# VH-VL binders against p40099: the designs that were tried, part 12

Target 1, 211 residues: p40099
Amino acid sequence: MATKQLLRRQIKRVINALDYDIIAAESHTISQAVRSLIASANSRRVACYMSMDKGEVTTGEIIKNLFQDGQEVFLPRCTHTSESKHFKLREDHHPHLIFHRMSSLKMVRDLKPQGPYQLKEPEPHIEESDILDVVLVPGVAFDIKTGARMGHGAGYYDDFFQRYKILHEGQKPLLVGLCLMEQVASPIPLEKHDYSMDCIVCGDGSIHWFQ
Below, E stands for the ipSAE of ESMFold2; O stands for the ipSAE of OpenDDE; V2 stands for 0.75 times the mean of E and O plus 0.25 times the DockQ between their complexes.

## First folded at step 4 (VH-VL)

Design k3 (framework fv_cilgavimab)
Fold by ESMFold2-Fast, scan of step 4:
Structure k3 (fold): chain C 211 residues (1-211), chain A 125 residues (1-125), chain B 112 residues (1-112)
Amino acid sequence: as target 1 above (211 residues)
Amino acid sequence: EVQLVESGGGLVKPGGSLRLSCAASGFTFSDAWMSWVRQAPGKGLEWVGRIKSETDGGTTDYAAPVKGRFTISRDDSKNTLYLQMNSLKTEDTAVYYCTTEGDYDFWSGYSFDYWGQGTLVTVSS
Amino acid sequence: DIVMTQSPDSLAVSLGERATINCKSSQSVLYRSNNKNYLAWYQQKPGQPPKLLMYWASTRESGVPDRFSGSGSGAEFTLTISSLQAEDVAIYYCQQYYSTPTFGGGTKVEIK
């Protein structure tokens, strides 16, 4: 009965079976579109994610482009409210995402895999983000008709967006979902606390805006 | 049921090369993340490197002491894992174990649940 | 890398008595997403490969006797053998799999 979990499993199976050449080609197309989008938005402080080896849009080229174009680059670390000492959004909700500033491409390359997801994450002592202009958002599936996003289920990104709005008087960064063509799904069921994207960039180079 | 059988160990001079093989049976090899773990005589365990399933990208990770010298590969059609060892040093002398790390899942983790018998690599003059 | 430290290096216990092995990690191996400790325990007998005893800090691998129990969370863990049997003479290793896998130095368990 949980359509969200069923959809997540179906799309993961499709994505995991994709040839790397397809992921690489779509990721390159997305990287080009994202570069243009960030320039057009006059964005300076950009949060990106460290891509997994498979199953999502790869971000190595995007990160390289951000440094080349002089943007300030921020990468995520998964944490817990007890460790970060940040406020709790809800009684038992502790998953918390913090973005940390990366000073160079070398710093990014030196990051070590951490956690069950084995993502390269910044160390806790690295400078935490304040204002962000753009967040490039990963996901399992995206609805290009509504802007809906389905994440991996832990709620890290949705938590971050809620905290950011509270700390910045209702202001939020531009939320840009990065979407392989094979990750497009409609409709995506949304829960009350889920955030929709402002913009979705797809593997065919198309850009979809929502407001 | 599950079996991992290493082969290819032996005596090699410093600077030489050697290729280890691990024949797997009794499980779906193509779905498994595979690792090599070594143990120097009378010493503890040291992880050497891993290779993910092709479904999870087929990428490799290596421990710092072997990075650039060792290469892990797999042939899913033959249910076989390989470790190509180049520029061998006396410090690489160890029993090399083939191990499984299980399936990657966001809600389940893995540890080294199955091990082979090991194959001895001696790097000496 | 996460450094794993075991104590003691060796332990002599009489048959039927309790044996306790300690393991410390240089940082927490508790992952918030699934609330699990990425810590395993292995038993290695002379001439044999290591055998997985325990994962998620306290979950026994199939076929492992219930005299073996794991406890702890975050960065401090223990493996307890409630009533030592002759067959339990071995070297025991803790291992984290939160990041790049690392092992403790081992604890040798012997009969007095």
Scores: ipSAE 0.000, ipTM 0.442, lowest interface PAE 13.0, mean pLDDT 84

Design k4 (framework fv_cilgavimab)
Fold by ESMFold2-Fast, scan of step 4:
Parts: sequence; structure tokens; C-alpha cells
Structure k4 (fold): chain C 211 residues (1-211), chain A 125 residues (1-125), chain B 112 residues (1-112)
Amino acid sequence: as target 1 above (211 residues)
Amino acid sequence: EVQLVESGGGLVKPGGSLRLSCAASGFTFSDAWMSWVRQAPGKGLEWVGRIKSETDGGTTDYAAPVKGRFTISRDDSKNTLYLQMNSLKTEDTAVYYCTTEGDYDWFSGYSFDYWGQGTLVTVSS
Amino acid sequence: DIVMTQSPDSLAVSLGERATINCKSSQSVLYSSNNKNYLAWYQQKPGQPPKLLMYWASTRESGVPDRFSGSGSGAEFTLTISSLQAEDVAIYYCQQYYSTPTFGGGTKVEIK
């Protein structure tokens, strides 16, 4: 369907036009709020995405804070059924997300960009996650009224959440969306396999909880 | 409807210069990544270079055979793409096509979804 | 620089019969992180610009008839026309976009 693609393009247009200083300021505010949230939740095993050069909340400060506060840090690697040997949920969906444990901030800083999109990802042989307390979730747009999230379209995170729930007998981590103010959108159309956030942290420092 | 119209082709001598234009309509030109692709008479396709949207940095990339001689630019206020060709060689003789790059997600690819009719450049003594 | 090799250079097929075109890249164009092959197919008729038929190796561009199908992964790819029609007479090109884009040499499809 075209609906999600149209919204993605509209939000990308807004975000890509943002001054880097605005993204940095909102990311700093989000980092402070996330640090407090994780502390209050007594969370130890935290999955965090590696931020791109543009178009989303930057996570460098969050990752530094996680190591400083003694959390176990996990970063995502996009993969597929044949490489990961994980089962696939749908015949036509091969992308899988795997989180890998980072032992130090230096290990994170040494990650190399790779492939056509120059993404920084952990190596496949690094320890894979089991139980996670919190997943900090990227997105193109978030609905702070409903908890709905729009990703980039590949379905990596939604696939991961469903596989995690199956493998952990219905349990899931706390899903925390990180949202620049300019990424707030409503309504966001949801499809059958889409996961909503438990919590969204926005660039103004506000935290929105959902049941 | 998407339309790309190239102009500026013609006959030039080796060592000469020529500037091609591509007038775009039917889409938001300022958001599009644009490429030039050429085809020598009776031969296959060869990518020349691209320019990203200003929003994505406005950077240019060039194929090795033209690097240092060709310059791609754009004027978003006029919905126009340009190719400045300097130090032309007989090997540059080709039909030059203006193309748009597909946008499937956050990152645009080099799959060329719309093409102009082309403009012929002949480099001969 | 990734080199694209097509075979055959030319192919004569009767109307209604299957046409098969092969494309080989000198390096894999599969990006393991998203499991996508950065490979496109184009159709070019005499006097016309190329037309995008297929991207990500097997996804048909809007408006392309279902008799066109793409298959393969990594470094070896195939474009199949299941039942050749007169309007399909053209030169077909594969193209990788994993790195700086490069095209195959083309395959001319003619009626036998």
C-alpha cells in the first residue's frame, strides 16, 4: 500500500531539513529522559540502536550513559533466515534483527560502516542477546496519542518483537520509542504485524506511556 | 505525469566543451536524486554520474572515465539538471539520458525509474 | 568496480515460448543485513530510452506484465519472459546498484 510510504516521505522531508543543532539538542534532552527512565525501571539489559548520520534521534550519548551506569548494552544487526538460522514467521519475510552484546564503549566506537547504506553493525560472531529488559526503538514517525510506530518499511523490529515473544513464552521487553518532536504524527496507519510502543520519549523531554 | 526533457546536444571537436540541460516536471524535483546515463551508438548503457537532493547533502558522484572533466549541478528553482562536459574525447560520443533514481525507503537506490528521451553528443574532428 | 556479464548476446524465440536471459556479477550484490539483491533489469526498444522492468532482482516495476520474472541471488541472476509477445522484442540489460552502478552488455531478444 502507498499510505505509509507517503507519510514516510513527508516526515523524511521535514527531518532532513532540520539543522543539526536542533537534532543534537533534542537528542540530548531525550538522552537525559531515557537515563532517568532506565534507572527508575531498574533495567539492566538494554538494547539500543546505532543512530544514522541523519533523520533520527542520535544515540551516542545514550550508549555512553548506559556503560557509565553499568547496564549491559546490546546493538542490532540486520540479518536473514539463512544467516541467523532463526525461524521465519512469514514465507515472504526474510529480514531478522539480532542484538549483540557490546562489552565496552570502545567496541561500539570501533564498529565499521558496511554495505550499500554504510550502517555500523556488530560482527555476526559476537554474543547474541537472550533476555532484554528494555529496547530503545527507532522510527520514522510516532503517534504519541496511541503508541503507534512507523518504521523504515523492512519490518526488522516488528519481526524481532514477535519472535522474542514466541521464544520467551509471551513475555516481551519494555519497548521505548525515541522521537524527535518533528517525528510526531497522528494518525499512523497500523498493519497486522506492527508493534506499538509501551512508552515514547520525545525531543521536548516528555514521556508518554501506553498500556 | 513525470517528464524529463534533455537539450544541449550537438557536434563538438575533441577538447571542446558542451553543457546539457534536463528540464523536469510532474514530480518534486528538489527531493529527487538525479543521474546521467549515456549510450554510445550501437552500444550498451554506461552510468556517468549522479547528484543527490539538497536535503540529502547535494553531493555528486562520477564514473571514473569522466571524473575531473564532467560536472553535474542542479537548479531546484528551475527544476533543471545540468551536465557540464569539458575536455571532450571521441569516446564521449553518445546519447545522454537524464534519469531519476528510485526511492524505496530512507536511502535512494541507483535503479533508474524515469528516463528522458536523450540528447546526442557527437565528438568528432 | 563490479563487472556485469550477460548471456547470451542475442536470443531468437518463437512467439508464446519462454525466453531466458542470464546475468552474472563479478562480486555478490546481496546485502546480508536486509537480504536484498541490488540488481535491476531494463528493457530498451529501438529509438527509445530504457524502461525499468525489475528491481531488487525479482520485484516488478509498476505496470510491468507478470510474464516477466526475475530470479537468482548473490552473483547469478535470470530474467525470464514466460510467453514471448511481439512487443517484447528489445535489448535487455541487467544493472547492479550495490556499489557504483554498472550495466551488463545487453541481450537482444528477437522473434524466430
Scores: ipSAE 0.000, ipTM 0.493, lowest interface PAE 12.8, mean pLDDT 84

Design k5 (framework fv_cilgavimab)
Fold by ESMFold2-Fast, scan of step 4:
Structure k5 (fold): chain C 211 residues (1-211), chain A 125 residues (1-125), chain B 112 residues (1-112)
Amino acid sequence: as target 1 above (211 residues)
Amino acid sequence: EVQLVESGGGLVKPGGSLRLSCAASGFTFSDAWMSWVRQAPGKGLEWVGRIKSETDGGTTDYAAPVKGRFTISRDDSKNTLYLQMNSLKTEDTAVYYCTTEGDYDFWEGYSFDYWGQGTLVTVSS
Amino acid sequence: DIVMTQSPDSLAVSLGERATINCKSSQSVLYSSNNKNYLAWYQQKPGQPPKLLMYWASTRESGVPDRFSGSGSGAEFTLTISSLQAEDVAIYYCQQYYSTPTFGGGTKVEIK
């Protein structure tokens, strides 16, 4: 039985070796499916991650489509409780994800890489999200049978979902995992603090819904 | 048992060339990001450059003092890392160590986990 | 480049006593988003390659004795050997991996 850490490393090896053409084709298919899903849900306030140069579904087309369709777009910034001074769930729990509103494609394009991972993140002073209708969620692997998600291990998204639920009286946004076909894995163990996806959109255009 | 064994060091004149090899065993070499780190006699450690696994693109990065003169390559079928050194200068005199960076994770970087015994390169007239 | 400065250059400690080595970075190596300090410590004995002791500032590498501990955050770090043993005589180096890797100048630990 593979451990969660071993499975995470195996999947990362596979996806990092994918030809850009495969990632681009699957990302385009996912972008079309996501566009239809958001329209069908009448969603207005959409949080979307900034994709890395390799190893995950690219989100540039999704972000462009969101602006074209008149949605309000929010991008993530990873932070720490001591830096942001937002409440923490537990004394020893410091990972902190904040979404910031992007007013235009130009604003997104002008974001600078920062930190050791060189991620394009919004500046701390930019308007923070309140209510979100949909969060497009990245991951290392997804289980299309259960809705389970394996993240990078730091717990940023799970922290955000729990904090959001507390602040919004038990309500939460629709959680949509974006999954290259090569990121499909089963079983993925679900731990107490992990959030399952409501829906997973895969590189073949399939959409998997969960209770 | 993880082992890294460097070879190819020796005496070379300024402006000359030298090729170092590092034979790896005891781990899955093809999965590893590999680096060269050098140490001048009686001095501290200096990172030279790295090569990523083929799975991660096989790209190379170099420290400013060696960029354009040194080339790192690998042969996964032979579990061997190489350092081609051209236009050698007296300040390149050092023990050259082969080292692993372990599993590189997007959110987790790893320091240099395993080191070879080193091979001495002396650049002198 | 991030410059790493170690102090003292050399340290003489009696067997069983505490040795303390300091490392300062020219800028913070704490990534606030994951709350990790991109700092490692190495031990080098004469004629031997460096050996990784510590990563993420305070996480001991497997097989490293409990007497070795790392502390600090941001730009100031300390390696402590709580009860010096004869085999601990070596030069110790700090290293940042927040950007292009750079090492401190080293601290030589000797028996009094």
Scores: ipSAE 0.000, ipTM 0.520, lowest interface PAE 11.3, mean pLDDT 84

Design k6 (framework fv_cilgavimab)
Fold by ESMFold2-Fast, scan of step 4:
Structure k6 (fold): chain C 211 residues (1-211), chain A 125 residues (1-125), chain B 112 residues (1-112)
Amino acid sequence: as target 1 above (211 residues)
Amino acid sequence: EVQLVESGGGLVKPGGSLRLSCAASGFTFSDAWMSWVRQAPGKGLEWVGRIKSETDGGTTDYAAPVKGRFTISRDDSKNTLYLQMNSLKTEDTAVYYCTTEYDYDFWSGYSFDYWGQGTLVTVSS
Amino acid sequence: DIVMTQSPDSLAVSLGERATINCKSSQSVLYSSNNKNYLAWYQQKPGQPPKLLMYWASTRESGVPDRFSGSGSGAEFTLTISSLQAEDVAIYYCQQYYSTPTFGGGTKVEIK
């Protein structure tokens, strides 16, 4: 979509120009709200992303809080069908997201940048997730009116959610989008089968529910 | 308006080298994923390779026929894309187009929304 | 790589008549999780670079006339020009962007 690519470019430009202090302040506010949300939901198995150096809510504080509060922590690894035992949603090769259990904060801190994106990802041999209660979802933009999410276009998270639902007999985790104020956009052009968030937590501490 | 202007094409002997440039204007070059697509005289289109924006990792990907011989780079301060072509073969003879990619898909190529006029590379003795 | 096959190689159509171009991929280019077909169409006029005409198999690029339409899903696609105009004389290419980009061989559309 020409509209979708233009919106993605506009938002990335704004986000990449933000001072780290602004990102850090909003990420701290989000971390506080997420901690309260997880406690209220009595969630035990939480998947969280490893934040990039720029352009998104940072997750270091969230991960530290999850370990402090006794949650089981899972981090994503981007992979392909040729590298995983997971089934394809179609005959052709497509990218897959796998979550791996982290046993300690030290284990997370020791992760090395790897793969084409140079993300700090778990090694392939580490225990893969089974049931998840909550997935904290990154994105380029979020619509706080509808729960719509715009990712980078690769479909890793949408693929994971669909595959998870199939593997767990229709069950899915609570999908929580993490959103800097500068990432709020409406409307977000989405396709029918793209996954919307159940909840979006924003940089001002607001929490938006869609179920 | 978006403009892409290729330069650096010419006649070169087999085994030689050429560097192509693409000057971009009318859009935020630093945000764009850029590709090279070639077309042999009277033939169809063939993707050569891509480079992602720095914000998306700045990584490069190449088609099998050029892998190890061609290198794509960019200079965001000058809004310029480059294609360094080494160990040229007669089958590399083509018009080379600079193009922007729609969307961002880390593993798959995308549709190409803006194209330059192309620059002719002829590999002949 | 995914192989793209177009038919026919060339097509002669009278002004105002319908032109139909077919494109087949060696593998499905439909991504089930987002229900999108990763298929584009390009128009190339003599001496000009290709111009993006259609993406997501059926979404018209801005400024492209309503007479152009795309259809199909999975591995079989069609580009239709409902009422051929003189300016539509060109070579048309399909392209998948599901994996490493590959193009069809092209279909030349001429006035009969």
Scores: ipSAE 0.000, ipTM 0.455, lowest interface PAE 14.9, mean pLDDT 83

Design k7 (framework fv_cilgavimab)
Fold by ESMFold2-Fast, scan of step 4:
Structure k7 (fold): chain C 211 residues (1-211), chain A 125 residues (1-125), chain B 112 residues (1-112)
Amino acid sequence: as target 1 above (211 residues)
Amino acid sequence: EVQLVESGGGLVKPGGSLRLSCAASGFTFSDAWMSWVRQAPGKGLEWVGRIKSETDGGTTDYAAPVKGRFTISRDDSKNTLYLQMNSLKTEDTAVYYCTTEGDYDIWSGYYFDYWGQGTLVTVSS
Amino acid sequence: DIVMTQSPDSLAVSLGERATINCKSSQSVLYSSNNKNYLAWYQQKPGQPPKLLMYWASTRESGVPDRFSGSGSGAEFTLTISSLQAEDVAIYYCQQYYSTPTFGGGTKVEIK
């Protein structure tokens, strides 16, 4: 736990010190690579995240491209099994992630900030995702040698992937990590139930595939 | 061990100014989000304002009663936090505590895990 | 802004007995997206600065004895001291950090 926290702090120091221009340039490169990847995979149902303007790959261009190319777009909402009434993966009720369908770019732009950290999330009543072809996954750090991902520590994405496999008879979407060059780290400490990426797209345009 | 030592308190007339300092040791000061919390003699606690680490943007936030009058700054090379207090009012009389915030990740909150000894500021005619 | 109300204002408890302090927020401080209650508890002994006891309503700060426990969710919270010791004589404050931080008025705990 201390090692993971130290690595997370070290990477955050680097990425939060990046100029907006560097983040924008790498995000644009990633957006082009992701667009090509989704087209080549003939993927129609794509989950993406709403990016913060500090310290991660920005997804505004990706989301715009998805609508332009006719993909169905899904965005995440953090919730809790006691509120959502979704099944529990453990004895007690717990936090989890739900993806909701966005019908238009305007719907995405109209999302309101919610909660103490003002995250832009879909409303609970909006259509929840069923089958997803691709999930574009955020993270603090990625290991391009192994496909390992380090998140912010809450486990929302790992919980979602496990829940998805249960609901879809062992099937899972293509997990694509989006990685600024400054977020590359190796080795990343892992726990047994952490999900590795199928593919990592980096800020230099490189794409790394895993089993 | 984490240590926070405030200094600069004293007696000042209404409309005057004071600058408080907080010397930090025992942790990586440059990574820490820092706050000032005050306590009027015999009364409860009141948050004054915060400053995030430079790595997390170095931004400041202030409680409504002090906004526009107080300025928080930091010097990471000296492991020191500052509170510049201008246009002081009698209701600013309090012990001022330097504090670290408990968590700086995306889910971080304004709870205060380490506190200094406090420095008394008295504003009276 | 969120107003924090503590009860009782003061409490006298015999050594070894249970002390219960209540804290009510004017609005819910539960953020459903992460299922965290943005609530902390502090202990302030005479002549000392406040000390963090509890955060996220029920997570005990490192080094705090297990006789201290926090419970509740949403707008109503409780700090319990299961077996009061002489060293627990202090004023206890709850604090929300869902919005701009605000503190309760404090509860003074004394020995009977």
Scores: ipSAE 0.000, ipTM 0.526, lowest interface PAE 10.9, mean pLDDT 86

Design k8 (framework fv_cilgavimab; at its last look DockQ between E and O 0.80; V2 from the best seeds 0.00; counts 0 for: pae E 4.1 > 2)
Fold by ESMFold2-Fast, scan of step 4:
Structure k8 (fold): chain C 211 residues (1-211), chain A 125 residues (1-125), chain B 112 residues (1-112)
Amino acid sequence: as target 1 above (211 residues)
Amino acid sequence: EVQLVESGGGLVKPGGSLRLSCAASGFTFSDAWMSWVRQAPGKGLEWVGRIKSDYDGGTTDYAAPVKGRFTISRDDSKNTLYLQMNSLKTEDTAVYYCTTEGDYDFWSGYSFDYWGQGTLVTVSS
Amino acid sequence: DIVMTQSPDSLAVSLGERATINCKSSQSVLYSSNNKNYLAWYQQKPGQPPKLLMYWASTRESGVPDRFSGSGSGAEFTLTISSLQAEDVAIYYCQQYYSTPTFGGGTKVEIK
């Protein structure tokens, strides 16, 4: 029986070996489904992510569609409690996400790679998010039977969801996982601090709803 | 116990080629990011290049002096790392070390937690 | 490339005395998002490969004696050996891994 780390490695091998054509085709299908989902939910404030060069659902088309449809767009920046001055959820867990308002598609396109991992993240002094209607969530693997999500292991997104819930009287945004067909896995073990998705959109265009 | 054993070093003329091997044991080789680091006689350390694990994409990175001439590859079924060196120059003369990259979080690399004994490459006419 | 500069080039100290090695980076190697300094220290004895002593500037590798300590942040770092033992005679290298890895020139630590 594979542990969480072994499963993460197995799925990463598969997704990192995928042809660009497969990723592009599934990402386009997901973009269409997400556009319809956001419209039907009448969502205004949408958090998305800046997709990596490979190995995950690409978000360029989604971000373009969000601006075209008049949604407010927010993108994540990885941070630490020593920088942000936000409270610690646990004594030994300090990394967290802050989402920042993107005012235009040009602002997104102008983001420069930063830090040792060359991530395209918003500048720290850009307007931070308050209320979010929807968060489009990346992951290594998703369980379409349970809504479980497996991230890279640092816990940035799970930390953000817990902080958001604390700061907003137990309320949370709609959590929408985006997954290539090759990222579907079952079972995915859940730890105490892991958040399940409300909805998962897959590379075949299927949408799976949970609580 | 982690063990890395380099082989394939020797004397080669400028413009020639050599292939170095590094046999790994004592850890799950397929999970490790691997690097080559060299040291010219009596000089300091210089990073040559790396190869990531397959689950992190199996991509390679190279130092500017060797880019286009050297190729790093791995055979996970044999627990072996390779360095193919082409168009060798006298300034490539060095002891070449096989190293593992430490993984202290999901993004980490480039701190070298285990090293082989090294293999000497001499480029001379 | 980030340039690493070590001082002094060589250091002679008596057994039981403190040895201090300095390392300067041409750019900050502190990543604010995780509050970690991408800085390692290595020990190399004659005829042997380098051995990792320290990573994240101040975290000792398993099995490294507590007389070795790392300090500093951003662009200036120090490796301290609180009470030098005979087995500590070696060349010590700092290394940044914030970008393409680069090493300092080394500091030779000798008895007397």
Scores: ipSAE 0.457, ipTM 0.796, lowest interface PAE 2.9, mean pLDDT 89
Fold by OpenDDE, look of step 5:
Structure k8 (fold): chain C 211 residues (1-211), chain A 125 residues (1-125), chain B 112 residues (1-112)
Amino acid sequence: as target 1 above (211 residues)
Amino acid sequence: EVQLVESGGGLVKPGGSLRLSCAASGFTFSDAWMSWVRQAPGKGLEWVGRIKSDYDGGTTDYAAPVKGRFTISRDDSKNTLYLQMNSLKTEDTAVYYCTTEGDYDFWSGYSFDYWGQGTLVTVSS
Amino acid sequence: DIVMTQSPDSLAVSLGERATINCKSSQSVLYSSNNKNYLAWYQQKPGQPPKLLMYWASTRESGVPDRFSGSGSGAEFTLTISSLQAEDVAIYYCQQYYSTPTFGGGTKVEIK
């Protein structure tokens, strides 16, 4: 088993053992920090993720704040190039993310778990994002020294970032990792195709910027 | 080589209790999702329940017929899976198999890739 | 729960001939997000536990002979034995793992 995979499992084991109250508290702190960050950056189009209340920073408050503050909110949907008809980054059809515009907080709340993993995702017919200012990025672990992010292993976000750059002439949104304290790890092995974060917001309220 | 060995089966009266064990070897048990599947004599396969790995939350799921009566647990230090069966009914009579659930990729579901030989539970008055 | 229906209940096929087993799910087990069918096939011989043959509807488990193949998508699936061998006599089950795992009723394959 690869080192990265072992690390994922180790971190996930720790996170899954955490009391939900701890996750909630850290998530609240992160939400406040993110709100300030977005405001200071004058970001208008923000991609977030719909947290499933398991082993990750909860995003309910973040999303609420985004709508309250007038940002355009986008949530991801897992799809496949065979269905989306997006260009392939690999030789074969493959999974990738599409972000869809959520028109209201109610729309977000009305999302229903779907599929084998019961993910709350936007419907395919919903408007797809074009330009994004900020992407709030989930992860299994983050290296607050380097900005490295370790995902779940499927490469969805890395694919999305690469895809975004291709579509937008090399430009990418600000990548902000949301990190529970228990997700802080160093070093994180990175591959060439891995994208590091521009910023990591931690559960203690600390914000780490990377060049 | 992966090995799963069930034990604890036997004859029990309706309303009784029984605890099955599954001793696992040949793989990292703590990383595996484990399930119980049963088969009544001369009948088909029926999923009983599941326990996920600790790093995936260690949560359990149960089939409707056994929910509230059966409890699945695991002792990773002993590489052992358990099925506590309470309030047993005659329809619970079956060979009980412990199974591993294969992890093919991150976004893959789980099929039952390894099976024990099973242990017979007979519920009869 | 997703209901799995197999057909036929039993099948007698001559040695070397093709055996075809069908499986239907009450709803699609194709996940659009990864374009995979959450469908497995098992073989069970008398006195033995089931053995995994196929997963993702059409991917052969290690060690499974090439004469076994899976096809289908959505809610209809087929297990095919291109050339039935004596050792293939068994009961075959389909199983979905798109949601709470459920098995088909099984198909008994015998030699004609």
Scores: ipSAE 0.229, ipTM 0.752, lowest interface PAE 1.9, mean pLDDT 92
Fold by ESMFold2, look of step 5:
Structure k8 (fold): chain C 211 residues (1-211), chain A 125 residues (1-125), chain B 112 residues (1-112)
Amino acid sequence: as target 1 above (211 residues)
Amino acid sequence: EVQLVESGGGLVKPGGSLRLSCAASGFTFSDAWMSWVRQAPGKGLEWVGRIKSDYDGGTTDYAAPVKGRFTISRDDSKNTLYLQMNSLKTEDTAVYYCTTEGDYDFWSGYSFDYWGQGTLVTVSS
Amino acid sequence: DIVMTQSPDSLAVSLGERATINCKSSQSVLYSSNNKNYLAWYQQKPGQPPKLLMYWASTRESGVPDRFSGSGSGAEFTLTISSLQAEDVAIYYCQQYYSTPTFGGGTKVEIK
């Protein structure tokens, strides 16, 4: 049996059973904690994700706050090295993320669903990120004891972090996991290419830092 | 060995109702996205609708000709998929197949990797 | 809906010869973000349910012989049987899953 697959199934079932009010309350609490964290770190260039309808922290308020507070905001686009012409990390062409600069909240709200999964993503021509101070990271589950993250299985964020480090002499942005209380799990097995979070912000407002 | 066994087909008058079942075994049913596909006698294949796994939200999608008349449900404790067909029309006459959707990597989709033998629904007066 | 058009409607091929089936979609089924064509092929023998042959346009399902190959990208696709066998007599369907699934009209393959 696949331990990660079983854990994903368990957590998704719990989250899908949650009342909207619970998810909204936790997401609001997380947004306030993230706002304070970004202010205290004097961070200017923040990557965030567009939350899906379910299974994760909603990011609408976070994105709004980032613009209100004068941060540069970057949103992800799923792509493939054969399309993007970015360098490969493996022998064959493979999926990866590009973050693109969003100039305004209106630009974010005007994003159109695209592709077979109807994702709201920046258009390819929009300015790509270079230096980032903070990346707000989604996941299915987070281990608040170790900083481990279990993603949706595609490796997009782990690839992005490795790619970022190659481009920036081994440096990486602050990796901040956003975690509903129901997404806390232990243990989460780490594989060779998995990146751990620098901190995890939980639905109760707690912030867990790792070395 | 994956098995899908449909039942509940038969003769129904226009405007009537019928409920199809699909008994599943040989895989983790609760993880699977399930579909119904139909084939009118001597004709091609037509997708009817799907239901996602509960951890992907348990939502349903329907082809336009059946939307509002057909309802797909599942019972994970019994490994059974259902198709409730109401307000049946002669155009609904077909063999109805229960199918699983393929997941050969993390990009899920509607390729239909396992099929039952089908059950015949005939709508005529 | 993405309309799938197959040609020919029927095809008679001698044993051991090449059979070629074409499929065209009304719009591209290539997702550039993952470089995958959301296109499948099915075989349906008389009195049997359909059987998945190919997915992602060119990837064989387990147990499908090497004589079956898929090619094409975007909106135009081909299923090729390099050396037709007696057991390959069937109707073949293409199907897109880029959006709401739709099937081609089918191609009946017979021995000449």
Scores: ipSAE 0.346, ipTM 0.734, lowest interface PAE 3.5, mean pLDDT 89
ESMFold2 (binder alone), look of step 5: mean pLDDT 92; pTM 0.941
ESMFold2, look of step 9: ipSAE 0.335; ipTM 0.739
ESMFold2 (binder alone), look of step 9: mean pLDDT 90; pTM 0.935
OpenDDE, look of step 9: ipSAE 0.024; ipTM 0.674

